# VH-VL binders against SHC-transforming protein 3 (SHC3), part 12

Target 1, 186 residues: SHC-transforming protein 3 (SHC3), of Homo sapiens (Human) (q92529r149to334)
Amino acid sequence: LGPGVTYVVKYLGCIEVLRSMRSLDFSTRTQITREAISRVCEAVPGAKGAFKKRKPPSKMLSSILGKSNLQFAGMSISLTISTASLNLRTPDSKQIIANHHMRSISFASGGDPDTTDYVAYVAKDPVNRRACHILECCDGLAQDVIGSIGQAFELRFKQYLQCPTKIPALHDRMQSLDEPWTEEEG
Short names: E, the ipSAE of ESMFold2; O, the ipSAE of OpenDDE; V2, 0.75 times the mean of E and O plus 0.25 times the DockQ between their complexes.

## First folded at step 8 (VH-VL; framework fv_reozalimab_arm2)

Design x3 (from w4 with heavy chain T28K, light chain Q54E; at its last look DockQ between E and O 0.40; V2 from the best seeds 0.66)
Fold by OpenDDE, look of step 8:
Structure x3 (fold): chain C 186 residues (1-186), chain A 128 residues (1-128), chain B 110 residues (1-110)
Amino acid sequence: as target 1 above (186 residues)
Amino acid sequence: QVQLVQSGAEVKKPGSSVKVSCKASGGKFSRYAISWVRQAPGQGLEWMGGINPSSGTANYAQKFQGRVTITADKSTSTAYMELSSLRSEDTAVYYCAREYTGSIYNPSYETDYYFDYWGQGTTVTVSS
Amino acid sequence: QSVLTQPPSASGTPGQRVTISCSGSSSNIGSKTVNWYQQLPGTAPKLLIYSNNERPKGVPDRFSGSKSGTSASLAISGLQSEDEADYYCAAWDDSLSGWVFGGGIKLTVL
């Protein structure tokens, strides 16, 4: 990815995730992100997808998803994807909305067949704690975005495999995602 | 509605080449990878290769490496599969299918991929 | 030989529950999601189950998928005559850098 790839997308906000992705199976992770997309789209005015009245969320999903943060919701943003981070900025690049290190991102998902224009990812940051961030990616851009995220994940994973001496066991990598955000005192 | 429409049936001689087309309508062609899967009579499905139209990058199953060429034309939203040095064993129905990327788990790189749309198939018969 | 292993055939009577198995390895089912495709005679495959256990629109809730370790299973409850078809499991394989399919199961409704 080099310096990274940049996309113009719409940020819809985030919703708190009250449980570690590590403690969940893949299917549950996917369901959480899809439910997050649904909830945030319902909460943001003008979000594409009058989600037909979905079946009431399962009690389980309701217990995992917390409060929404709709700060910057509906804003067009510049999303830069690299092996280092997902960087969300205003179009004029004057304001950073979020800078999520790859190590803090546990899961990324495209939408279901009804929400193909959305990408969601789960990240930890000091402001939102653990949250699922929702991106509206128009005109089929969602597959490019999720593909780029996947490529970043893959490259990092390969790097991890090539450096056996520093290879924290997969369990160590998973644990690092649960470590509290230590502000690097710059 | 997304549709994949393939070219018509082909009858070829051994040693010749065949080029099958797959035209996509509905959605953005350049945003989705296209795979080619074949099925010999009475047999199962066999993946041949795929292409990402946006990047132009193609990957192939080892079995077909050097004999199959997969291309894409963004301007016409059409993917192509060319198979050379045809043999009787290449007699099959050839399908194009659109790939969808669902979810990815970062720590283990567990990924979710599937074929959400399929072409109607193209019958290729190789006979002397 | 198919990388994913499926029984060649299965059968059931109307109203019965049928389970179809798919076995793989760590490089495919163990690390990737499993999909199931239904193929009616003379037709193209159709996506039946994606992401291990999700159903596309139009697929009845009689169909369900599960995955555990390096194995997956498709369950069909309340078997109907229209369920007679070939069923294929599929997954991406990291070692092969490509898609792999099961050998397919012919399901007969008696």
Scores: ipSAE 0.799, ipTM 0.890, lowest interface PAE 0.4, mean pLDDT 91
Fold by ESMFold2, look of step 8:
Structure x3 (fold): chain C 186 residues (1-186), chain A 128 residues (1-128), chain B 110 residues (1-110)
Amino acid sequence: as target 1 above (186 residues)
Amino acid sequence: QVQLVQSGAEVKKPGSSVKVSCKASGGKFSRYAISWVRQAPGQGLEWMGGINPSSGTANYAQKFQGRVTITADKSTSTAYMELSSLRSEDTAVYYCAREYTGSIYNPSYETDYYFDYWGQGTTVTVSS
Amino acid sequence: QSVLTQPPSASGTPGQRVTISCSGSSSNIGSKTVNWYQQLPGTAPKLLIYSNNERPKGVPDRFSGSKSGTSASLAISGLQSEDEADYYCAAWDDSLSGWVFGGGIKLTVL
């Protein structure tokens, strides 16, 4: 991925995720991002009606999402994707909106047939704790953005596997325990 | 916007080979795996194998290993499937399909692929 | 034959709810998401459901998917004549290191 790839996208906000992505199966992780996009889009007037749910969320989905944070909502931002981090800044680079190290990012989703213009990712930071961050990317840009994020995830994972001292219990961790913030989860 | 266009129908004799092309447009060809799936007359779908165009790495279903070769040409955004030593039971429609996912679990790099676009199919008839 | 098992056919009348089943194993459906493909006569397959229960835009919400254990189901509510097609479940299989499909189920709308 080199020194990073930069995109200009619209930041819509984030919504707290009350459970670790590790504790959820893959389909549930995907559903959480869809619900997060829906709730944030309905709260931001410029995105209202752009992404609508077709069925009610389950009780489980409703219980997993917490409060939204719409600070910087609707702002155009520079997103830089590298194997080290996802970095979000104002276009003039005078203000950092967020900087999420790869170890703090657990899941990303977007550019699928039901999320044509959106990318969402779940990350942990001191301000928002664990939250799903929503980006609006138009004109096919969402697939480029999620593709770059996926490349960064893949390269980080391959670097991890080449390390002689990799964490042995990564695949053996019990997901039923109450440890929602392991460093392998964002 | 993404489109997969396959080469035209072929009539082949037993013992020969066929090479089917699949040209992709409207997307990032090298980022997505291309699979080949065949369907004999009156039968179901059967996965033959696929290729990652960026690495050139191909993966084959055990049934076809040794008879099928899947390649990709990034400069023309085209994938190819070549099936050798043809027999009458190889008469089928051959589809290419793009594997896509927008969902990635970072810590263990788990993904959730599906075939989002399919070619129109190429009919291959093996007869004397 | 097919690694994933589907009944060969099903029938329903307009307005009814029908359920199309798919049975696999721990190496595929038990640990992987399930996709569903619709194939209209004489055409290529088309993505209908992915990630067990996600619908592409343009797929009516009367199509729904579910998964339990090593089995998956596609439900079609409010059956319509245009739903007459072949339906295939699919999943990745870790033991085979490849994609597996159901044998397909021909849905007839009476």
Scores: ipSAE 0.683, ipTM 0.812, lowest interface PAE 0.7, mean pLDDT 85
ESMFold2 (binder alone), look of step 8: mean pLDDT 89; pTM 0.921

Design x4 (from w4 with light chain T33Y S51Y; at its last look DockQ between E and O 0.53; V2 from the best seeds 0.00; counts 0 for: pae E 2.8 > 2)
Fold by OpenDDE, look of step 8:
Structure x4 (fold): chain C 186 residues (1-186), chain A 128 residues (1-128), chain B 110 residues (1-110)
Amino acid sequence: as target 1 above (186 residues)
Amino acid sequence: QVQLVQSGAEVKKPGSSVKVSCKASGGTFSRYAISWVRQAPGQGLEWMGGINPSSGTANYAQKFQGRVTITADKSTSTAYMELSSLRSEDTAVYYCAREYTGSIYNPSYETDYYFDYWGQGTTVTVSS
Amino acid sequence: QSVLTQPPSASGTPGQRVTISCSGSSSNIGSKYVNWYQQLPGTAPKLLIYYNNQRPKGVPDRFSGSKSGTSASLAISGLQSEDEADYYCAAWDDSLSGWVFGGGIKLTVL
């Protein structure tokens, strides 16, 4: 990815995720992100798909998803995807909405058939704790965005495998995602 | 919209080679693996192999090892499948398909794929 | 011979529920997600179900998938004449390091 790839997308906000993705199976992770997309879309005025009759969420999903943070909801942003991070900025690049280091991102997913234009990813940050961030990707960009995230994950993983000296066991890497984000006091 | 357009029908003699192309449009070619799947007349689907255009790495089914070569040209967004030493049993419709993933787990790169888009198919007939 | 096992044929009347089975092993269905493809006569396969039970856009909710152990199932409720097609299950196989398909099942609507 080099310096990364940039997309123009709409940020819809995030919703707290109360459980570690590590403790869940792949199917459950996918369901959580899809439910997150649905909930945030319902909460944000003007979001597409909010009006479709939804099946009641499972009790399990309801227990995993917390409060929404709709700060910056509906804003057009520049999303830069690299092996280092997902960077969310205002179009003029003057304000950083979020900068999620790759090590803080645990899961990414596309939407369901009713939310095909959405991408969600789970990240840890000091402001939102563990949260699922929702992106509206218009005009078929959702597939490209998730593809780019996937490529970044893959490259990062490969880089990790090539550096044997720093290879914490896969379990150690997974544990690092559960460690509270300590702001390096610069 | 993503489209995969394949080259036209081929008629080949036994022992010869055939090269089928698959041109992708409507998406980023380098981000998704392309697989080749064939179907003999009245038979089921058979995976032959696939390539990741970004890395250039190809994987092959054991049955076709040494006889099939899968390549990709990023500049033209085209994948190729070349099958050599053709036999009558190689008479089939050959499909290219894009491998897509909707969800990815980062620490271990856990994901699963499915074929979301298919080419129209290329008929290859091997006859004396 | 196909690595995944499907019955060669199934039939039903309009409005009926039909179930198509797919059996594999621990190296494929047991550990990987199952995908289903519909193939109409003379056409390329089309994705019908992915990740065991997820429907892509445009697939009616009368189609459903499930997985248990080393077996998967496709259920078609409210069978319609347009459902007459071949259906294939597929999964990645870790032991083969490649994709495997079922033999396909021809579904006839009577």
Scores: ipSAE 0.707, ipTM 0.871, lowest interface PAE 0.5, mean pLDDT 91
Fold by ESMFold2, look of step 8:
Parts: sequence; structure tokens; C-alpha cells
Structure x4 (fold): chain C 186 residues (1-186), chain A 128 residues (1-128), chain B 110 residues (1-110)
Amino acid sequence: as target 1 above (186 residues)
Amino acid sequence: QVQLVQSGAEVKKPGSSVKVSCKASGGTFSRYAISWVRQAPGQGLEWMGGINPSSGTANYAQKFQGRVTITADKSTSTAYMELSSLRSEDTAVYYCAREYTGSIYNPSYETDYYFDYWGQGTTVTVSS
Amino acid sequence: QSVLTQPPSASGTPGQRVTISCSGSSSNIGSKYVNWYQQLPGTAPKLLIYYNNQRPKGVPDRFSGSKSGTSASLAISGLQSEDEADYYCAAWDDSLSGWVFGGGIKLTVL
């Protein structure tokens, strides 16, 4: 993943995530992204990811997801995945839809049997709240996208292992990418 | 309509080798890791190894290191498993299975994978 | 000899609830998700449960999974004759750097 890999995908929107992914177990994180996909897909006209059977919404799930933002729903975008960021922009213009540094991305999910065409990721933007962003990745592309995101995450984890703060005390210092800092706070 | 179609049954002598093919269709071959799992008669499933077709990187269970070679040909969407120095205990059904990446937690790189599609199996009989 | 331990068999009658267990260790089930595979007689395995307790499309609601510590369970409520099959738990094992399966459990519907 040197200079990055670029995919053309459909941006469906995002939904606010009211809790840190750090505070949740892995099963809950996955359930949140599945619920986020379901809510956003239901709101998008003619979306392939139609209605699906799920367990009734739990009190926990309803307390974790906030308001949806469908401003760019259905737009084809150029997604560039690199070790530095996920960058979302229009293929034919310089309009940037989102740019999320890897340190600000906590969780990604996709390619599940129930959501085969979707990738969701949870990111915090310095100017926005934490949100789950939904991408539609047709024709089996979702696995390529989640695989590339996973490669970027793996490189960040390996950097932590090589960093002076990689020792177990790092977890005792309560550092988390769900509350990421940037060198330029704000 | 993802489908994994394996090569036909084989009968082999001890000490020889066998190469089983697994052709993928209805999906993008290079995007998915392919694993090989075997099942001896009346016994359970045993993972042998797998390959990422994009990178060509293979990973093997320790039990089979030195005897198994797993390769992929992206141009034909086909993975291969070759097992050498066959013994009667290698008599089994050999399956290929596609690995699916589900979810990833960035801070600690916690991931989960599962086998979403399986080939029909290839029976290999080792007898003299 | 399987890394994950399952009883060799279980049985039930139509309409009953049966529970199938799977025991592992901290290097697999204790730290990794458990997947379950169903193998009908004469067929390849099929994904039944992933991420401990999630069902893929086409798997009936009467199948459910759970995990506690280093052990996992598959429950089948409203048992039906077509549920007669072998059931395998599976997980990644960090110490072995590979997939491990249970020995399989043959479920008989009486």
C-alpha cells in the first residue's frame, strides 16, 4: 500500500456514533456497523442493500447511534486508501467529501454474508463528531476495500509495536484511536 | 453466485504427490484468500494452509510444512494445493474454501475471518 | 486430537432444543471469534454462524451461537429432521498461526 490504492465506490452517507469503539466489545462494534448500514440503506432510494431480517433493536444499539447524514447519498466517489488516510472525493472534480487520517479511524466492517456489498468505517473528524460512514462496493469489491483498509490498520499496529510507547503501559495510559489526537489539534 | 469447483478424484501410491485444483467463479478471485481443509474418512476437518492470490503469499499449518505447496494463478482464477510424499493417512477429502474478511478494530488490529464458500471436495485415495 | 474439543455426538427429538459445546483455550476461542459450520451427509461444510453469534442469510433463526471465556455453544431450537448433520466449531489460533476446528459433533434427530 505505498502511495495508496484507489477504488470507485458509492457513498451512501453516515450516521453519528455516540460511544467510543474502545468502550465496546467486538461483537457490539460489528452489530453497530450492521445497524448503521441497514438504517442508511433504508433511506437511500433504490439501494441494492434492501430490507433484511435482524434481531429487534436493543436498548444498547439505540443508545449508540445518532442522526444520519445523507447529504452525499448515492454519489460515486473515488476512495483512496493509504497508510496515511482514507480520502473520499469525486472522480471528476477536486471536491473532497471526506478525508480521515488513519489515526482517526477506529473500526471497519464489511463483506459479511448479510452485507456483502457494503463497507462501513467509524471515524472521528476534528471538525465533526464520530460517525459511521457507509460505502456501497458492488461486484465483490467490498472485500478488496476492507482488505486494503485492514492492511493500512495492520501497518499502524506494527508502528505501535516499534514505537517507544508500544509497551503494555500504553494501554494503562488509556490511549485510543477513538479519541485520536492529531499533531494539529482542532 | 460464488462457486468453487475442484478437480476430480485421484488414486495415488504411497510416496507420490497429488495436485488438486480449485477454480473460482461468480466473484473476484484475487480479492479473497483461499484455504485448503482436509477430512479423513469418518474424521473431522483439518486446516492445511492458505494463500492470498493478490500477493501470492502462502501460509501453512506446521503439520504440513515441507510437504504442502499452495499456489494461485490469477489469470485462470485457480488455486492449487500439492501434497507430496503421500502416505495412507493422507487418504481424505480435500476442500478449498474462500476466506472472507469481516471486521477490523484498528487500535489493536483485531480481525475476524470466516469461510463463506467451500468447494465440492476432491477425494484422494492413497493405496498400494 | 483436534485443538478444539467437541463431544462426538448429540441427539434430540423434533421440536426440542439441543446445545452443542466447543472448548478451546486463550490462544483461540478465548481471544478470537468462533465460527460454526454445518456439514450435511455427503456434502461440503457450510457456514452456519460467524462472529460467535451472527447468522448469514438463509440460516434459520432457530440456530444461535454464544461464547463464554474459552468455550462456545451452538443452540438449535425447534429441532427438525433436516438438522441431522455434523457440526464444527472453528477459530483462528494465535499460537499456531492457523485455523483450528473442533473434532465435529454428529447430531442425530430421533
Scores: ipSAE 0.195, ipTM 0.647, lowest interface PAE 2.8, mean pLDDT 80
ESMFold2 (binder alone), look of step 8: mean pLDDT 88; pTM 0.917

Design x5 (from w4 with heavy chain Y109W T111K; at its last look DockQ between E and O 0.73; V2 from the best seeds 0.62)
Fold by OpenDDE, look of step 8:
Structure x5 (fold): chain C 186 residues (1-186), chain A 128 residues (1-128), chain B 110 residues (1-110)
Amino acid sequence: as target 1 above (186 residues)
Amino acid sequence: QVQLVQSGAEVKKPGSSVKVSCKASGGTFSRYAISWVRQAPGQGLEWMGGINPSSGTANYAQKFQGRVTITADKSTSTAYMELSSLRSEDTAVYYCAREYTGSIYNPSWEKDYYFDYWGQGTTVTVSS
Amino acid sequence: QSVLTQPPSASGTPGQRVTISCSGSSSNIGSKTVNWYQQLPGTAPKLLIYSNNQRPKGVPDRFSGSKSGTSASLAISGLQSEDEADYYCAAWDDSLSGWVFGGGIKLTVL
């Protein structure tokens, strides 16, 4: 597994997502991540893009987005993107903020035209359950980050296809994302 | 604010070539793909191709393959579209547009892209 | 002929609701997000709706997008004179490995 690509970004925290991305259409997934960006930015002091008076979120989005976890909010981090995982660490690499296995990541999104410096992704982990994690990526870095995530998704899929194991149907792949995060007791 | 500024109008003869430029400002040029879209008089929008300035990789619509060359100069934050063997049918307004990568859904590889900024357009007239 | 199909024209009076349709296939709208662009006379296209139903900043909430199956729709409520423009839907097409546009709809405000 190649060392992946590393970016320096700001972690803003995460917000719980109470519904599986699989059960939602693409528009709704996008709306959830955009709303998550908005909510977390509003909650984190000094976050760029504290959106002025936004229209109250739809009842639907409010029912899907849960509580925010702002642990490590505002911290500069090293984000390593590989086919294996998204790894979030402190700059000195002493502390792991999160290590999200690629199979646990269901959706990734850049910000809207007003939040182009943000990347959000939905992942499952034991600490946050299903949550949308928000990254501030300045100076256009967000496009590189989202591009790298997309590439990692693609490469992982290709690797999977090369394995002699039965190519799961799309449906089976979607189901695998809904499986509870089991820590591989390594 | 991001701006795409295109070169001026061109008048060309059939069989000649035209090269249109698109200079980006107010952002990071290398991180966004640039597409070229043309519009013939009274007609709709037609995608011609695009380039990733970072990689230099370009893709083209089949209709223009072999006749169009899209390039980018990162040092000047400028994309170029060259169309050769011009015909009267190539008379159009040519637009550059920045492609923004929105969202990606992992299981299905569904992707969300859109053009968030457009150049002002370059009129190319092909006449005998 | 445009890969995405749009009616050539639509009209409405001020204050009315107008709906513009865009029809595609499984290789584009069916599997990709739809974007809408507004083009005022003599100007470049402008992003109006992205990701099926999202509005950029500055776009009034009277503009809305929707997608179902292989079709998309742009709705304009409270039609205003300044809404007179051409409207284009767009999507990525996997079969063509490129962007496709609708033929465009000329919206006239009567």
Scores: ipSAE 0.680, ipTM 0.866, lowest interface PAE 0.5, mean pLDDT 90
Fold by ESMFold2, look of step 8:
Structure x5 (fold): chain C 186 residues (1-186), chain A 128 residues (1-128), chain B 110 residues (1-110)
Amino acid sequence: as target 1 above (186 residues)
Amino acid sequence: QVQLVQSGAEVKKPGSSVKVSCKASGGTFSRYAISWVRQAPGQGLEWMGGINPSSGTANYAQKFQGRVTITADKSTSTAYMELSSLRSEDTAVYYCAREYTGSIYNPSWEKDYYFDYWGQGTTVTVSS
Amino acid sequence: QSVLTQPPSASGTPGQRVTISCSGSSSNIGSKTVNWYQQLPGTAPKLLIYSNNQRPKGVPDRFSGSKSGTSASLAISGLQSEDEADYYCAAWDDSLSGWVFGGGIKLTVL
């Protein structure tokens, strides 16, 4: 991806994820992001509705999500996706809202058929610990965004398969996603 | 309302080519991969290949590599599948389908894809 | 011959529960999500189950999916006459760099 690709999207906020994504099966990870989108959209004034009629989540799904953080809710942001990180900054690019290194991102989702304008991703950072971050990407842009995130994940995974001495072993990579946040250089 | 409308049925002779169109409406064409899946009479579904309209990058099943060309025209929201050197075994219904990328688990590269909308199908008959 | 293996047919009576299996490998079902498509006679396939066990809007909750290891299952409870159709499992396959489908299973409602 080189320097990455940049999208202008709407940041809706994030919600704490109380369990490691490694401890959950794939379908549960997807359901958590759907529930996270619903809760954050409900909390943001004037946000686009995520669900019109929805089934209440299981108690297990409900117990995985914690406190939401709406500090930058509703802000149009610049999202840059590269093999190194997901970088979120203000529209004028003067302030970095978040920079999530790829080692800190465990999961990304483009929602489901009734939430197609959203992308959610689970990452660790020093402010929110492990949290699901919600992006609103209207007019089909969500598929471009999730596609670019997937390309970044794929490139790192394929580098791992080809040159394991330069890329952490799969077990080590999974452990770095589960560990508490530590500050990184650059 | 997302809809995929395909071109009409075709009757072709062996050795010729066919080009099937798939026009998307009710959604953003350039942001979804389009796949082509065929179904011979009385047979199951067989993936032929697909294209990402935004990049123009196509991917083909090995069986069809060299005979199939998949393209997209963003200005008309239309994907095309061209199959050359037709044989009687190519008699089938040809579907286009929109690929939706759901979720991706980073550590092990686990990805969730599915076809959320399908075209009505185009019958291609190859006969002498 | 298909990469994903399904029985060729299944049957049940109205009200019964039917389970349809699908078997694959580590390069597909073992590492990728499974989708299920319903094809009514004379029509295009339609998404029935995505992400192993999720139902799109309009699919009744009597349809359920699951997977374990390299195998997947579609269960239909409260079988109805309109459930008579062909059912296909599908997944992405990393070794083939493409989609693979089961051979399809014809479900007959007696």
Scores: ipSAE 0.481, ipTM 0.741, lowest interface PAE 1.4, mean pLDDT 83
ESMFold2 (binder alone), look of step 8: mean pLDDT 89; pTM 0.919

## First folded at step 10 (VH-VL; framework fv_reozalimab_arm2)

Design y1 (from x1 with heavy chain Y114W; at its last look DockQ between E and O 0.62; V2 from the best seeds 0.00; counts 0 for: pae E 2.4 > 2)
Fold by ESMFold2, look of step 10:
Structure y1 (fold): chain C 186 residues (1-186), chain A 128 residues (1-128), chain B 110 residues (1-110)
Amino acid sequence: as target 1 above (186 residues)
Amino acid sequence: QVQLVQSGAEVKKPGSSVKVSCKASGYTFTRYAISWVRQAPGQGLEWMGGINPSSGTANYAQKFQGRVTITADKSTSTAYMELSSLRSEDTAVYYCAREYTGSIYNPSYETDYWFDYWGQGTTVTVSS
Amino acid sequence: QSVLTQPPSASGTPGQRVTISCSGSSSNIGSKTVNWYQQLPGTAPKLLIYSNNQRPKGVPDRFSGSKSGTSASLAISGLQSEDEADYYCAAWDDSLSGWVFGGGIKLTVL
């Protein structure tokens, strides 16, 4: 919404997603993000003694998740959400952690009852391929973050609904989320 | 603990108005939408409308458009539902409920949300 | 008539499995997730199932949900006397721009 909304959150890392979110039903997308959160949280130092051991994931969920990338794990970051992108930077803006254009983001999942302090999103980029990125949003901030992401998705979606002659453009957008990551020239 | 506490029972005449309050506690009020759902005696649940307390934006079911006004007071963490031009058919229990936003699929904008906490209900009786 | 269609009642004996159906359309269940609410006599509704088949903490795993096409189901395995309640399916409807509920089903434990 507008020039963007910025939050300070903790970046926990990402884990590769080996299937397109387009090929999965909605419940499976959500289960994958919950499992991704669990795996990355266990790998990153956090609130020790607050974790209970989780149940083993199904074989299906385990086969969909690949390698973790913990490059910036545990770092406080500035997350800027706009209709154009999700931008992750160090708080001093010295280093870009990630910049995911909206056309490269397929799914976002907020703080579920079991993971209320987390937001996860699935995006493609050249470094991590298709991956689920995990954000820790303490003090109940997760609902603000997912709400802002949802508003950005909604605004883009409403614009193409107001232009019904963009049916081929909608199909093109869906295909780009199933293709390897690309940046626009320019 | 998340809690939604509603105002007490009301007895009203046809043609008058009623305003029901819903006081939220145990969470940050502006982070969750509040919906109003009613249930006539022996009947099912019926959504009336809801509000985003952060923006103050409300939306209403078509059946109640023009008769219902939903507001929120951030300073008291309280949502309100006012129903005007009351009729005997408006005799019901009125619930507030908190909306939780779960997941969003971007390409086709598919959303997933639910009512995770409900108020205790407010009985409104409309009789002449 | 409710936008989401449920049978008016169902019954079973303790230990039995009961399945409760909910039928909708492409503007609701066909494109949106389904939630289920349990309402015990004289109480407010309580979230039972979210996101088609997910249980909130504290809901026993004998409750399960599923969705196929424009229809959804709630299954209760190992039926117990405390399961006697009204059950509502719910979904957002894009055509109506609002929440829709099933008419409710009274579950009786014999």
Scores: ipSAE 0.609, ipTM 0.783, lowest interface PAE 0.9, mean pLDDT 84
Fold by OpenDDE, look of step 10:
Structure y1 (fold): chain C 186 residues (1-186), chain A 128 residues (1-128), chain B 110 residues (1-110)
Amino acid sequence: as target 1 above (186 residues)
Amino acid sequence: QVQLVQSGAEVKKPGSSVKVSCKASGYTFTRYAISWVRQAPGQGLEWMGGINPSSGTANYAQKFQGRVTITADKSTSTAYMELSSLRSEDTAVYYCAREYTGSIYNPSYETDYWFDYWGQGTTVTVSS
Amino acid sequence: QSVLTQPPSASGTPGQRVTISCSGSSSNIGSKTVNWYQQLPGTAPKLLIYSNNQRPKGVPDRFSGSKSGTSASLAISGLQSEDEADYYCAAWDDSLSGWVFGGGIKLTVL
């Protein structure tokens, strides 16, 4: 990824995730992010809310997903993806919406077949705590975005493997995601 | 609507080559990887390789390495699979399929992929 | 031979519950999600289950998927005559850097 790749997407807001992704299985993680997409899209006016015929949310998902923060919802943003972070800025780059260090990002998901224009990722930050952030990525751009995030994850993973002296066990890596988020003064 | 339309049936001699096309429509061609999967008569599905149309980067199953070439033409939104040095064992229905990336878990790099759309298939018969 | 292992055949009567297994290894099912494809006679495969247990639109809820460890399972409840087909499990394999399929199972509805 080098200096990173930048996409123009729409930020729809985030929803609090009340449980650590580490404590959940992959299927549950996926369900949480996809449910988050659905809930946030329903809450944001003008979001392609084709989601009207939703099955009632499972009690389990309702217990994991908290309140939504719709600050900046509907805003076009510049999303920069690198091995270091996901950076969300206003188009004029004057305002940072979020800067999530890669180590604070535990999970990323494209939408399901019915929500192909969306990307969601779970990150920790001081403002939103642990939250699922929802991006609208139209015209198939979502696949590029999730692909780039995946590439970033992969590269970091490989880098980690190449530095055996600093290789915490997978367990330690997972624990690091539950550590308090500190803003890197970058 | 997303569609993958493949070229027609082929009859080839042993030692020859076949090139099958897969025309994509209903979505941005460069946004999704395309895979090729074949199925011999009465047999299971076998992945041959795939391509990222945006980058042009292809990956191949080891079994077909050196004998298969997968390409993509962005201008026509068409993926191609060329198989050379054909043998009777290459007699099969060949499918193109669109890959979808779902979810990724960061610590372990657990990933979620699937084929969401398939071509109708192209029958290739290799006979003397 | 297929990297993922499936029984070659299964059968059931209408209304029965049938379970199809898929076994792999740590490099595929153990670390990746499992998908299931239905192939009706003379047709291309169709996505039946994705992400271990999710159903695409139009797939009846009588189809369900599960995964545990290096194994996955497809369950079909209330078996119907139209369910007679071949079923394939699939996953990405990190060691092979490619997709792997099960050998497929022919499901017969008696």
Scores: ipSAE 0.823, ipTM 0.904, lowest interface PAE 0.5, mean pLDDT 91
ESMFold2 (binder alone), look of step 10: mean pLDDT 89; pTM 0.920
ESMFold2, look of step 11: ipSAE 0.383; ipTM 0.734
ESMFold2 (binder alone), look of step 11: mean pLDDT 89; pTM 0.916
OpenDDE, look of step 11: ipSAE 0.805; ipTM 0.899

